# VH-VL binders against q6p4f7r49to239, part 3

Target 1, 191 residues: q6p4f7r49to239
Amino acid sequence: VPFNALPHSAVPEYGHIPSFLVDACTSLEDHIHTEGLFRKSGSVIRLKALKNKVDHGEGCLSSAPPCDIAGLLKQFFRELPEPILPADLHEALLKAQQLGTEEKNKATLLLSCLLADHTVHVLRYFFNFLRNVSLRSSENKMDSSNLAVIFAPNLLQTSEGHEKMSSNTEKKLRLQAAVVQTLIDYASDIG

## First folded at step 1 (VH-VL)

Design T7 (framework fv_trastuzumab)
Fold by ESMFold2-Fast, scan of step 1:
Structure T7 (fold): chain C 191 residues (1-191), chain A 121 residues (1-121), chain B 107 residues (1-107)
Amino acid sequence: as target 1 above (191 residues)
Amino acid sequence: EVQLVESGGGLVQPGGSLRLSCAASGFTFSSYSIHWVRQAPGKGLEWVASISPYYGYTSYADSVKGRFTISADTSKNTAYLQMNSLRAEDTAVYYCARGWYEYDSYAMDYWGQGTLVTVSS
Amino acid sequence: DIQMTQSPSSLSASVGDRVTITCRASQSISSYLAWYQQKPGKAPKLLIYAASSLQSGVPSRFSGSRSGTDFTLTISSLQPEDFATYYCQQSYYSPITFGQGTKVEIK
């Protein structure tokens, strides 16, 4: 199901955000101090059980282990029919990250102005959540660079991607992480 | 009183389409999952699809994936099953059922009367 | 998919008899098992949820139990209205799967 067709919750200052995303991020904020929050994997069996409960309409996220909620949040972005960052902007976003140090962030943020208003609101909400996680890095050990490496594959890979690893793939992954890190560090400036 | 009422069944040719409706009343629609379960003549129960109206997530049996689409309209308290590319083996009585979770349990506590779908040439 | 093996496929019994129906899951499903009763031409009716919890309004002669991946539905003293087909169902894993049913017939 496209993300704009999912049920939405009204969030002050951000507008209408997918209800799952609000519930997942809000639940994880109660555990924002957890070391390796998105790095440590939960049980595959527990994650499948939690996904099954969510699919059947149960509001069970607040009682779930943080590592399982984090895993489900990553899966949410991977399962979108179209990446939340539109595929037709990916080349331009990666090229922006190859600009000079002062220019790459500004170029990336200017490209985010091409996004639909609703997409901007959802991205501001999610990336401000990630920024808050990164601001607790002294406790959770997850700075914006660590979070970017974890989330870039989930936010920028197309559903058709079955590429074999190569030097070109490694460069692409590095640039994708750089894009995501910029969006985390400048979350309030998106759009 | 909790009630689920199905409609939309009928006779259709192979390759045809039908849309089933499940009208719900007597409970908070968005708080429960809605399931479609079918039963071929003289056979057992087969789960087809479910929807969580609150999160919008849908789930399908492999036998119908890509052909059937479940949806819900919370303003009308109604769930739908859009059935495309129908095959003879889809012939069955289709039941709508409410999935219940209040007691840390996943059971279908209320069922509609069923609607017959016959796919025949 | 989780396979639910139900036995027997049919049985003949008299009013007053103790009837036992079994259901085996191919993998652990914890207590996420329900039992349903279906009469000819009618929708299924929930009898037992969470393996052993009696649904409100269901007579106390019905009971459910669990031993590992084996589940049992017991009718302690069969009544005329109990002649029906019974199904077990798991919801621990997607897809939801049912047993093939047990028909309880008049002897």
Scores: ipSAE 0.013, ipTM 0.528, lowest interface PAE 8.0, mean pLDDT 84

